# VH-VL binders against 7-cyano-7-deazaguanine synthase (queC): the designs that were tried, part 23

Target 1, 227 residues: 7-cyano-7-deazaguanine synthase (queC), of Persephonella marina (c0qst3)
Amino acid sequence: MKQSSSIIILVSGGMDSAALLWLAKKEFDKVYAVSFDYGQKHRVELDFAKKLTEEAGVEEHFIAEVPHLKGIKGSALTDRSVEIPSEEYPEGPPVTTVPMRNLNFLSIAASFADIYEIENIGIGVHSVDSPYPDCRAEFVSAAEAAINASSVMVAKKKNRITVYTPFLGMTKTDVLRIGLELGVPYEKTYSCYRGTIPPCGECATCRQRIEAFRSVGLEDPWFKKER
Below, E stands for the ipSAE of ESMFold2; O stands for the ipSAE of OpenDDE; V2 stands for 0.75 times the mean of E and O plus 0.25 times the DockQ between their complexes.

## First folded at step 8 (VH-VL; framework fv_ucenprubart)

Design m5 (from k3 with heavy chain Y107S; at its last look DockQ between E and O 0.65; V2 from the best seeds 0.00; counts 0 for: pae E 4.6 > 2)
Fold by ESMFold2, look of step 8:
Structure m5 (fold): chain C 227 residues (1-227), chain A 124 residues (1-124), chain B 108 residues (1-108)
Amino acid sequence: as target 1 above (227 residues)
Amino acid sequence: QVQLVQSGAEVKKPGASVKVSCKASGFSFSSGYYMAWVRQAPGQGLEWMGFINPSGGSTWYAQKFQGRVTMTRDTSTSTVYMELSSLRSEDTAVYYCARGLYDSEGSHTPFDYWGQGTLVTVSS
Amino acid sequence: EIVLTQSPDFQSVTPKEKVTITCQASQSIGEYLLWYQQKPDQSPKLLIKYASQSFSGVPSRFSGSGSGTDFTLTINSLEAEDAATYYCQQYYSLPPWTFGGGTKVEIK
């Protein structure tokens, strides 16, 4: 007597979360989505996230506002006085670090999981390509422990909430290949941290995306060869 | 001041291609502005063709023109180009370049500065 | 895509009279609507953004109003130099950012 499986996916509108969404639709009976508005410069990603979840056919797509992150100064993602870098990421946390972003996001997603009795929370982190502390295995393990310790659903059902991170240890190219096999519509995904339309092509995230497509013999839908 | 100066009028035969230039001054191609192309057939309204982000060269084409339009830029001369191939008589129009800035926070103003227009006539 | 319907297509108006031009969207677009003026043989010029905010250098006789699906451009006391075609454009969310069909205003 196997119970149905369900998951809530953190969807940003980017390549990684799109691949995770399509993978989750294949692997789980019920798929929910949550996206976050925290005042990021690339807020346009939310419009792309909505299109992706509509196409995938999720049970429900929540938009959660996180206003306490909106006013934080000193991050290139939320403070318009701080420029988005064009160079490679430095050895430490980059200027694009929003304090405890994924901790906030997982906590909010866990609240939805408790209400809807969802046993899995999916996040598309892959630590090889990310300098952010809150994209690492150590963080995921700690967050999962905190979620399980505080969940009413877990206490009542005597089960566990799993933080589903199928892309840990992968590169952006690896994740792209998975998404291509799953049929992800990459022309409907958005990666630029500067929030421009079309994407800037100069930030580290844009460059990584371009190289990932090139490495599998494809052109990125956003970036054509000059003629 | 911001200026967009386009290349001169052209007459083309059906099946040919046309390449229109738009030279920008008064702003940096690395400042986040996009460059759009909009056309206007004689006696008709305005039709968006697509745009290019000149900093990285990314493009977004209107579905109607996908496969026939190519937009490029030359950052050393601050110039963007629009090439339309497989011309037909209904492509006769004035072609405008325009500047805009997208920002979901509401400072977005599509097409705040326009070029003077380039008449392309497709006949005989 | 979001369709913008302008009316009327054409007006012939005596100088100093009021001109009203409407633009109706096929779905709600909030206040994300612009108005352009295009004089004969010239490129379009931005008049109004965000439904009601005048662009720099625009005479005070031009005003915009509306939200949701129904929008109006008003020219209070038409001047001879205002003979032009007027277009609305929506910029709600992602492209395409479509234009209305235009309203030609002539001096009677």
Scores: ipSAE 0.242, ipTM 0.667, lowest interface PAE 4.6, mean pLDDT 84
Fold by OpenDDE, look of step 8:
Formats: C-alpha cells, structure tokens, sequence
Structure m5 (fold): chain C 227 residues (1-227), chain A 124 residues (1-124), chain B 108 residues (1-108)
C-alpha cells in the first residue's frame, strides 16, 4: 500500500496539515516535514507541529525561518497593528492573507526536496473556491512547473517533483473525516490565527474548525465539555 | 483595578464534586486574557491544573486532572468555574484562580493576578 | 514535562543580608521563567517575568537573572516583610507550565 517514494509535508500544526501528515505516513515510505516561522501571530502552532511530527514519526522535521515575510504589513497574521477579525472570510482575500505565502513555502520545501532527493511535496490546500489565490489548483500547477524548471535534481536525474494535494476540491469537513479515519490526534492540533492558548474560538479558522467538527456530530476537542 | 474573587470554602466527602467560582473585575474576558487554576495542598507547593480562554471557552487541562476537571465560564457575569469530581482526600487544597495575558509580543504571560483562594477539604 | 528544581528548600536569613535562590530547569527554557512570592496565608504574587523583568510594584531589591537552564532570584537586602516562600515557574512552550518546589525564606 505504501509507496516506496518519499515526501516532504508542509506542516503547520493545524488540523488540515495534521490530516495530510497522517495520510502521507500511510501512503509514503519516507515522510519528511517542514514548518515555517514567518512571524505569524499564531507562531505557537510550531510547537504543535513539532509534537505532531514527533508522534507521526517523520524522518526529519525542518524548521524554516522566513524573515522576509515578517516584514509584510497589512496582513493580520504578521502585522501587529492589524487585528484578526472575529468574522467569517469574505468573498475576496481576507485580511489574514500573506501575499505569496504558499509560493514561498513551496519554494523552500522544494529546496529541501532537491537536496534530499525527495520527489513529492505535500501541501494541505483543499478549497476549490478559496479566497486565497495561492490555495487554488491553478496556483499548484504553476508552482509545480516552476519547481521542476528550477530543480537541480530534476535537471540531473530527469525525474519529476510532484506537488501532492490530496485534499483539493474537498471541504474542511471532508478533510476532517479523512483525518478522523486515519486517527489524527486532533486534540494535539492548533488552528487559531490569534495564537492564544487555549484558542480564541472567534477567528475564522477557529469557527471553521468548530463547525467542521459539529458537521460530523463531534465537538472540537478544544471546546468540548468533559461533563 | 483587577480583582479575582473566589467562592467560599467547601467541605466535601470523598467521591463528591466541588465547583469553585472566580469572578473577575477590572478587565474584560474579550481582551485576550486567559484564566488558570492552580491548587496548593496544605504545606505543599503550587500545582497547575489547567486554564480556560474565557472568550471562546476553550480549555487545556493538566494530564493529572483530565477526565475529572471541568473549567467553564460565564461571560455575562465575568466568572470562571472549576469543577473537580470524584474527590479524594489528596484533593484537599487551596484552589486559586489566576489571570494570564497575551502580550503585544505574541507571548503568554502567566499569572499576574490571583484570587484569594478557596479551601476545599475532602474528608470522610 | 519540564522539571524545575529550586535550591535551597529553606533559608533562615538575617535582615539586610543578601538572599539567593536558584531554579534549574531540566531543559533549556530560554528566558521563559517566572518568580512568585507567597506569604503565609496569602495568594502568590508575581515578582519577575521573562527571567529578569520585574513586575509592576515590585521593590528594586528583587532581581532575576539567568537564561537557558539556570536561573536566580536575588533579594539584595532582605526586609522583614520578605519572609515568604518563593516559587519559580516555566512557560517556555506548551503546557504544563510547571512550578519549582519552592524556597521558604524566614527571618532569623
């Protein structure tokens, strides 16, 4: 069932990337992970990523510093002067957008893939109609093309790096169901954009997470009552 | 000024439950603060039990108390609650609520203000 | 979990003398260490945050130092009112945010 190939997974500590990580462990022989410190308010997610990767048993977990994204202004995730809203995302790009974030992340992951001769890069993008341009299928295709065009490994070995996006076209609830089936420890995941511990429950990602659990007849582990 | 006022002393039998309240004033539950519970057995040190984000109600419990502790909040009264069930003699302690804050640097800072404590005595 | 070991457990000190309390972490916690003071029959009070930053209203005779695994709380000149038990606490990463065992300081 497992592929003999290797994969490097973008792991944030959130519920979607956790599902991706567990899926990768099921589908691939060697799993690597990369997480990013880009000055995000919810930087605590990195601590969750470390625990998740440890529990999953990855070959190696890379922490990549992305300081140039720390300087991005206007984004609620990186700009301390901009508050993370307690509302659902609008039709357009929300204030939580970090321009070109995933392109940067994939590029960095590709560097690791190149030097470690990993042929797959996993990213947990799932929305078909995502307000984030860099979460769309068109982006994935373009990014993959750029990665292959720029890879030294690909040039020398004449192989191909594949961007693995198993959740494309799925809802957050669909992804959750997959994770539940795989036994993802969701109590060890963190999705809050505000970075509060415990999570705030008010930001878009908290609300979406809570709703996803509700949709499957469960309570979010962070927000459930023990009695 | 910031104040945390806890409910009065409790005497319970083994196997019973106790619910301690902590009423907050001088700050808002929606201002990014979180509340923790810490207990102290007689003549012993401080033991962290868990915390709650009173804004959304999310909780994190110490492993030792998981399945036995429940932390809740009432935003309308700015009160947090800690319920401990299946009480044992070793649960005899002063229970404190304490405030933590999320600072501008993106870090959690525990615990700048404390309740006066609630003595819970568990005896046959 | 991260274990904090305080030393000594007890001190009897003459007023105006210097008091030194140490807290050692089982692993590096950077500067994510707190110091509390707890007087008899009172709630703990925060003294120091981030290993060396004094909390508001704390007398200048109290100071914290250290980083990584070794930390120190210093009372430069002990006052009678400083008789208390002092606790360190770490908040380096995810909970539990553990406490040290405490150091009781009595006035000789």
Amino acid sequence: as target 1 above (227 residues)
Amino acid sequence: QVQLVQSGAEVKKPGASVKVSCKASGFSFSSGYYMAWVRQAPGQGLEWMGFINPSGGSTWYAQKFQGRVTMTRDTSTSTVYMELSSLRSEDTAVYYCARGLYDSEGSHTPFDYWGQGTLVTVSS
Amino acid sequence: EIVLTQSPDFQSVTPKEKVTITCQASQSIGEYLLWYQQKPDQSPKLLIKYASQSFSGVPSRFSGSGSGTDFTLTINSLEAEDAATYYCQQYYSLPPWTFGGGTKVEIK
Scores: ipSAE 0.780, ipTM 0.897, lowest interface PAE 0.6, mean pLDDT 93
ESMFold2 (binder alone), look of step 8: mean pLDDT 88; pTM 0.893

Design m6 (at its last look DockQ between E and O 0.72; V2 from the best seeds 0.00; counts 0 for: pae E 5.9 > 2)
Fold by ESMFold2, look of step 8:
Structure m6 (fold): chain C 227 residues (1-227), chain A 123 residues (1-123), chain B 108 residues (1-108)
Amino acid sequence: as target 1 above (227 residues)
Amino acid sequence: QVQLVQSGAEVKKPGASVKVSCKASGFSFSSGYYMAWVRQAPGQGLEWMGFINPSGGSTWYAQKFQGRVTMTRDTSTSTVYMELSSLRSEDTAVYYCARGLYDEGYHTPFDYWGQGTLVTVSS
Amino acid sequence: EIVLTQSPDFQSVTPKEKVTITCQASQSIGEYLLWYQQKPDQSPKLLIKYASQSFSGVPSRFSGSGSGTDFTLTINSLEAEDAATYYCQQYYSLPPWTFGGGTKVEIK
């Protein structure tokens, strides 16, 4: 049964947001999407996000600019002087950390939700495989509280805004299984943090994606065995 | 310096497959370079067929060729391959490999091309 | 798919005269257009990238201009070695990265 309400989904063009989008189309009457241009090296993901939202048939797909994030140094995703690694760093926050990325994104999505009177904000975070603080349950709970304290819609006692995180506590493989059952067109998703076409196959996100497909006995559409 | 040397001309019957090779020298396959395949039928223009990223071996094919084309690479010999199956007379063309570079968040144009490989499909 | 329409298909030009070739895209492609030169029985050679940036070693008589949907390759004072077929190609966003139909330039 679909919920009788609406949702705005943060869509990055990646596997997790695609699975969330397909799940939301099953579970909500009206589905909106928002994507963010923050100067990331992999900005081509926005083109993949457009393909996904077109295929899913969302009500509207907003592209929001976040220019202050592209001026911040020290992230491999936005700072040209910082190389995107072929391997994960074992200690501390990864070099691919963009400071407070999801806090920025949720606050902007909440603005759209307040304007359009959308009761749910969907984000495809899953904490088991993620080293990022802004992908954790503690962060989501705090962000939801701040959003509800700020919302004109909530102040009028219409509804509360829910941050919808159905994948929290799951692995990337778990999310992939859900997406496969939902019929997500994974050939139209993009994970490479280097932004190459075809994807590089060696950054952390490419490797994790390849491993997730292998774990369920499938080939990633982007990366096939040699013949 | 940079060179792309392709395999020799081939004659095939309709329904067969052809596999064209392109050996690269003067640059590393593990860099930000990618390899494209472009064909040109006699007296016709250029037609993009697809890419392979030699790092990792990922591919993107033009829709027209999806299901008939396979691009692979061998990093130990610095060679990329294009295989086209279920050949038909309109596949008669010169097949080129070309190098591109990913730079500053964009793919750059093809800067080096192979000499071309004539594939003739005759009944 | 983005279609590129080149004009003219064929042009016969007196030496030292100016050659103008146009390429029109079916949608805006920003400046993501390039030009190639191809002589008979040879591989294409890159002349211009990003609509107007000359590739290394390209003579200054070659120039490109335009953005959006309308692009021009200009040869200021045609030389004998410039007799060739010229192609535009777009590389806007996601593949397919298509070519124009070509413009053959001959010496009169």
Scores: ipSAE 0.091, ipTM 0.642, lowest interface PAE 5.9, mean pLDDT 84
Fold by OpenDDE, look of step 8:
Structure m6 (fold): chain C 227 residues (1-227), chain A 123 residues (1-123), chain B 108 residues (1-108)
Amino acid sequence: as target 1 above (227 residues)
Amino acid sequence: QVQLVQSGAEVKKPGASVKVSCKASGFSFSSGYYMAWVRQAPGQGLEWMGFINPSGGSTWYAQKFQGRVTMTRDTSTSTVYMELSSLRSEDTAVYYCARGLYDEGYHTPFDYWGQGTLVTVSS
Amino acid sequence: EIVLTQSPDFQSVTPKEKVTITCQASQSIGEYLLWYQQKPDQSPKLLIKYASQSFSGVPSRFSGSGSGTDFTLTINSLEAEDAATYYCQQYYSLPPWTFGGGTKVEIK
């Protein structure tokens, strides 16, 4: 069932990337992980990513510093002067948008893939109509093309790097169901954009997470009562 | 000023449950704070039990107490609660609530403490 | 979990003498270390955060130093009111944020 190929997974510590990680472990022979420190308020997610990758058993977990994104102003994720709202996302790009974030992340992941001769890059984008441009199918296609066009490995070996997006077209609940089936330890995941420990329960990602669990008849491990 | 006022001393039998309250004043539960519970057996050191984010109600319990401890909050009264079930003699201790801070991605435990609540478990 | 080992367990010190308490972590915790003071029959009080930053209202005779695995709380000149048990605590990563075993300081 496992592919003999290798994959590098973008792991944040959140519930979606956790599902991706467990899926990758099921589908691929060698799994690598990369996480990013880009000055995000919820940087604590990196600690969760480390624990998740350790538990999953990856070949290597890379922590990539992305300091240029720390200087991005206007984003609630990186700008300390901009609060993360306690409301649902609007139709347009939310204030939590970090411009070109995923393109940067994929580019960095691709660098590792090139050096380690990894032919797959996994990213946990899932929304068909995502308010984030860099979470859409069009973006994935364009990014993959750029990666292949710029890869030294591809140029020399004449192989191809594939951007693995198994959750495209799925809802957050769909992704959760997959993760549950795979045995993802969701109590060890962190999705809060505010970075509070324990999570705030009020930001969009907390609310979406809570709702996803509710949709499948479960309580979010962070917010359930023991009795 | 910041104050944490806990409920009074409790005497319980083994197997019973105890629920200790901690009423907060001088700050808002939505102001980037979390509340922890720490206990101290007689003549012993400090032991972390867990904490709760009073904003959303999320909790994190020490592994030792998982399944036996429940932390809750009432935002309307700015009160957090710690309930410990299946009490044993070794649960005899002073139980403290303590405030932790979250600020710009950094956590700082515990700048203010309750006065403590003695829970005695005896036959 | 990260284990903090304090030394010594007990000190009997003459007033105006220098007191040194150490806290050793089982792994590097950067500067994510706290020091508390607990007087008899009282709640703990925060003294130092981030290994060396004094909390508000803490007398200047208290100071913290160290990084990585080895930390020190120093009372430059012990006062009678400083009789207490002192605890270190780490908050380096995810909980549990463990405490040291404590150091009891008595006035000789």
Scores: ipSAE 0.796, ipTM 0.901, lowest interface PAE 0.6, mean pLDDT 93
ESMFold2 (binder alone), look of step 8: mean pLDDT 88; pTM 0.902

## First folded at step 9 (VH-VL; framework fv_ucenprubart)

Design n1 (from m5 with heavy chain Y34W; at its last look DockQ between E and O 0.18; V2 from the best seeds 0.00; counts 0 for: pae E 8.3 > 2, placed apart)
Fold by ESMFold2, look of step 9:
Structure n1 (fold): chain C 227 residues (1-227), chain A 124 residues (1-124), chain B 108 residues (1-108)
Amino acid sequence: as target 1 above (227 residues)
Amino acid sequence: QVQLVQSGAEVKKPGASVKVSCKASGFSFSSGYWMAWVRQAPGQGLEWMGFINPSGGSTWYAQKFQGRVTMTRDTSTSTVYMELSSLRSEDTAVYYCARGLYDSEGSHTPFDYWGQGTLVTVSS
Amino acid sequence: EIVLTQSPDFQSVTPKEKVTITCQASQSIGEYLLWYQQKPDQSPKLLIKYASQSFSGVPSRFSGSGSGTDFTLTINSLEAEDAATYYCQQYYSLPPWTFGGGTKVEIK
């Protein structure tokens, strides 16, 4: 756990970023949030991100557009001709991969960190062996180095920007347990990659979420009678 | 084109159960639409009861009806059902089914088509 | 639970006049608000989705506006066939997706 005065959290509206947001509210004096609109089919997540940041009471919640990612072909999240699968494929990154998503997001968050003189950037990456390369420890370390080398604040104030990743090495169930202990309002979180309301209950992220709640003896607030 | 056709009116005594059907046409149960049930007591407003996703049978029930309502579906007949048990006089209402789905691309609309309604009267 | 408060409960309006109906949410709901028209012995008919988007086949005299907590349905020039009860509904968060109490609009 890191004790400092300010952090900016990447908030997607999902379970993991919600747990990170509540953890950050406990551990930091000032908490900012940033969310990204990159043309994802599940853009409704941005409305859930707003619900979460309002309840948590952040200093400011930025919505950043990432226009060069909008409409990128070949990703099920941004290309309407590619269906969101109901199951994962075993080889390589899934069809839901958006190229260099977290690299884009961290660099933009770092710009906000420079502007507002925020020393910490939080991201809720947690998978032991994520199918997304930009959710791994190796990526985080490289991004942190690049951010510090580029930061005007760091050059001026002789401080550092830390990329805060408290969930690395954890499972989704582990992160859920942390969030439950912190009092995260999971009814205000959203995981569905299809972007539907109600959530579809059938995509990989919906199934992972449902399984995580089941593994701790609870129902997902969205799916009280799973079949 | 899209149609929701409900079963006919019913008269029940307190303590009984009622099962209302809603037959869908013009869309597939596998298309991701949820089916909602909404009721309206005579001279009163609309009250949401719950949802069923007919693709997999997942349900969500309003707290007021937990333990008394059961929603099911039959995919072979494209029909959803709402059963309300332990009926009281306060359950006298018109019961509507509606299909609903929002998506972020705006190609689907929540509650865009409604059934004709089914009057359920609960009297001694 | 998100409470929607409609105002007024009732309006008697001269034909061709403008009708304004408000719906106030107990918390911010973004633009996740629907408006319905219900005539006697009929099911509700969707008029407006996403606070301000007209549903297919709805006459242009109907419009919606607002975001956050305050929403308005407007009928710019009331026609005789518009005498009905109007309801708002939110679909912002986890169900229940609650309705407002209704606003009855009568001619004259």
Scores: ipSAE 0.013, ipTM 0.561, lowest interface PAE 8.3, mean pLDDT 83
Fold by OpenDDE, look of step 9:
Structure n1 (fold): chain C 227 residues (1-227), chain A 124 residues (1-124), chain B 108 residues (1-108)
Amino acid sequence: as target 1 above (227 residues)
Amino acid sequence: QVQLVQSGAEVKKPGASVKVSCKASGFSFSSGYWMAWVRQAPGQGLEWMGFINPSGGSTWYAQKFQGRVTMTRDTSTSTVYMELSSLRSEDTAVYYCARGLYDSEGSHTPFDYWGQGTLVTVSS
Amino acid sequence: EIVLTQSPDFQSVTPKEKVTITCQASQSIGEYLLWYQQKPDQSPKLLIKYASQSFSGVPSRFSGSGSGTDFTLTINSLEAEDAATYYCQQYYSLPPWTFGGGTKVEIK
């Protein structure tokens, strides 16, 4: 049974956000989506996000441009002079880190939530020990506090905005299993940071995705050896 | 010099499979390139079948050919393959491989170089 | 899928005359349009990318223009060697990257 509440989901087009979207559709009555164009090399993910949200049947899909992040140097995702590595992520923040990315995204999503009187914001962060600081539980708590402190809706209605993180503490494989059970069309998801289509299979996110599928005894839809 | 050299003409019976090869030279199967297959029935226009990223082997097939087409690559020989199964008379066509580029912005620039084409004739 | 409609299907042109071929997209594709030349029994050759950028080695008499839904390939002064079928192709967003139906240009 669906909750009578509404939620806005951060949707990138990737496999994790797709799982989140399908879960939200199951758990919530009204699902909204927001995607971000921040000058990322894998901007093509937005096209996948549009397709996913359409298939999922969201109330509305917002595309937010975040041009100031386009100017961020040093990140392989936004800096054209920095290549996406063909390696696994290090223990520390990888070169693919965009500083404060999710904080910006949540802030923007919260603006929509405030205007549309949505009390839930969904984000597909899953690793508690993520190399990305803005994917950790501590970040989520802090961000939620800031959102509630700054919300006009919360001030007037005396309600609360909740940052919904159903995958927190889970592995990528766990998230994948959930998505598989929900019937997520993973062949319609895109995770490659290089932005190539078909995906490169060499970047960290490609490798992680491939491994996740392998771990559950499946082949990644993008990387099937045989038909 | 960039060259794409395809395998020779094929004659197949309906229901059979055909595998066409495309050997690339003058460039490497790096992340900067992708390969596509396009076919052309006699006297008809061009039809996109799908593409493969030769670096990782990921594929995207046109809906029309899904379930029947398999694109693969051998990085050691710089060769891509297109296998089409359950052949029909309508599959009679010249099949082309073509190279595409990724520009510095991540955008696609498709089909700057083409193979010479491979005629596949499907007849009973 | 995005449909490209070329016009005309066929034209016979006298050498040195200007040739205009149009390609109309069923939706806006920005500038993500290609033009190809294909001569009989040959593979297609890329002429124009991004609607108006000439590919390397393409004679200056070939030019492309347009954006959004309407595109044009122009041969400023037709040469005998330009007898061919010309195709537009869109590569906007996700595949399929569809082709136009082609325009056959013959020398009168």
Scores: ipSAE 0.719, ipTM 0.881, lowest interface PAE 0.6, mean pLDDT 92
ESMFold2 (binder alone), look of step 9: mean pLDDT 88; pTM 0.876

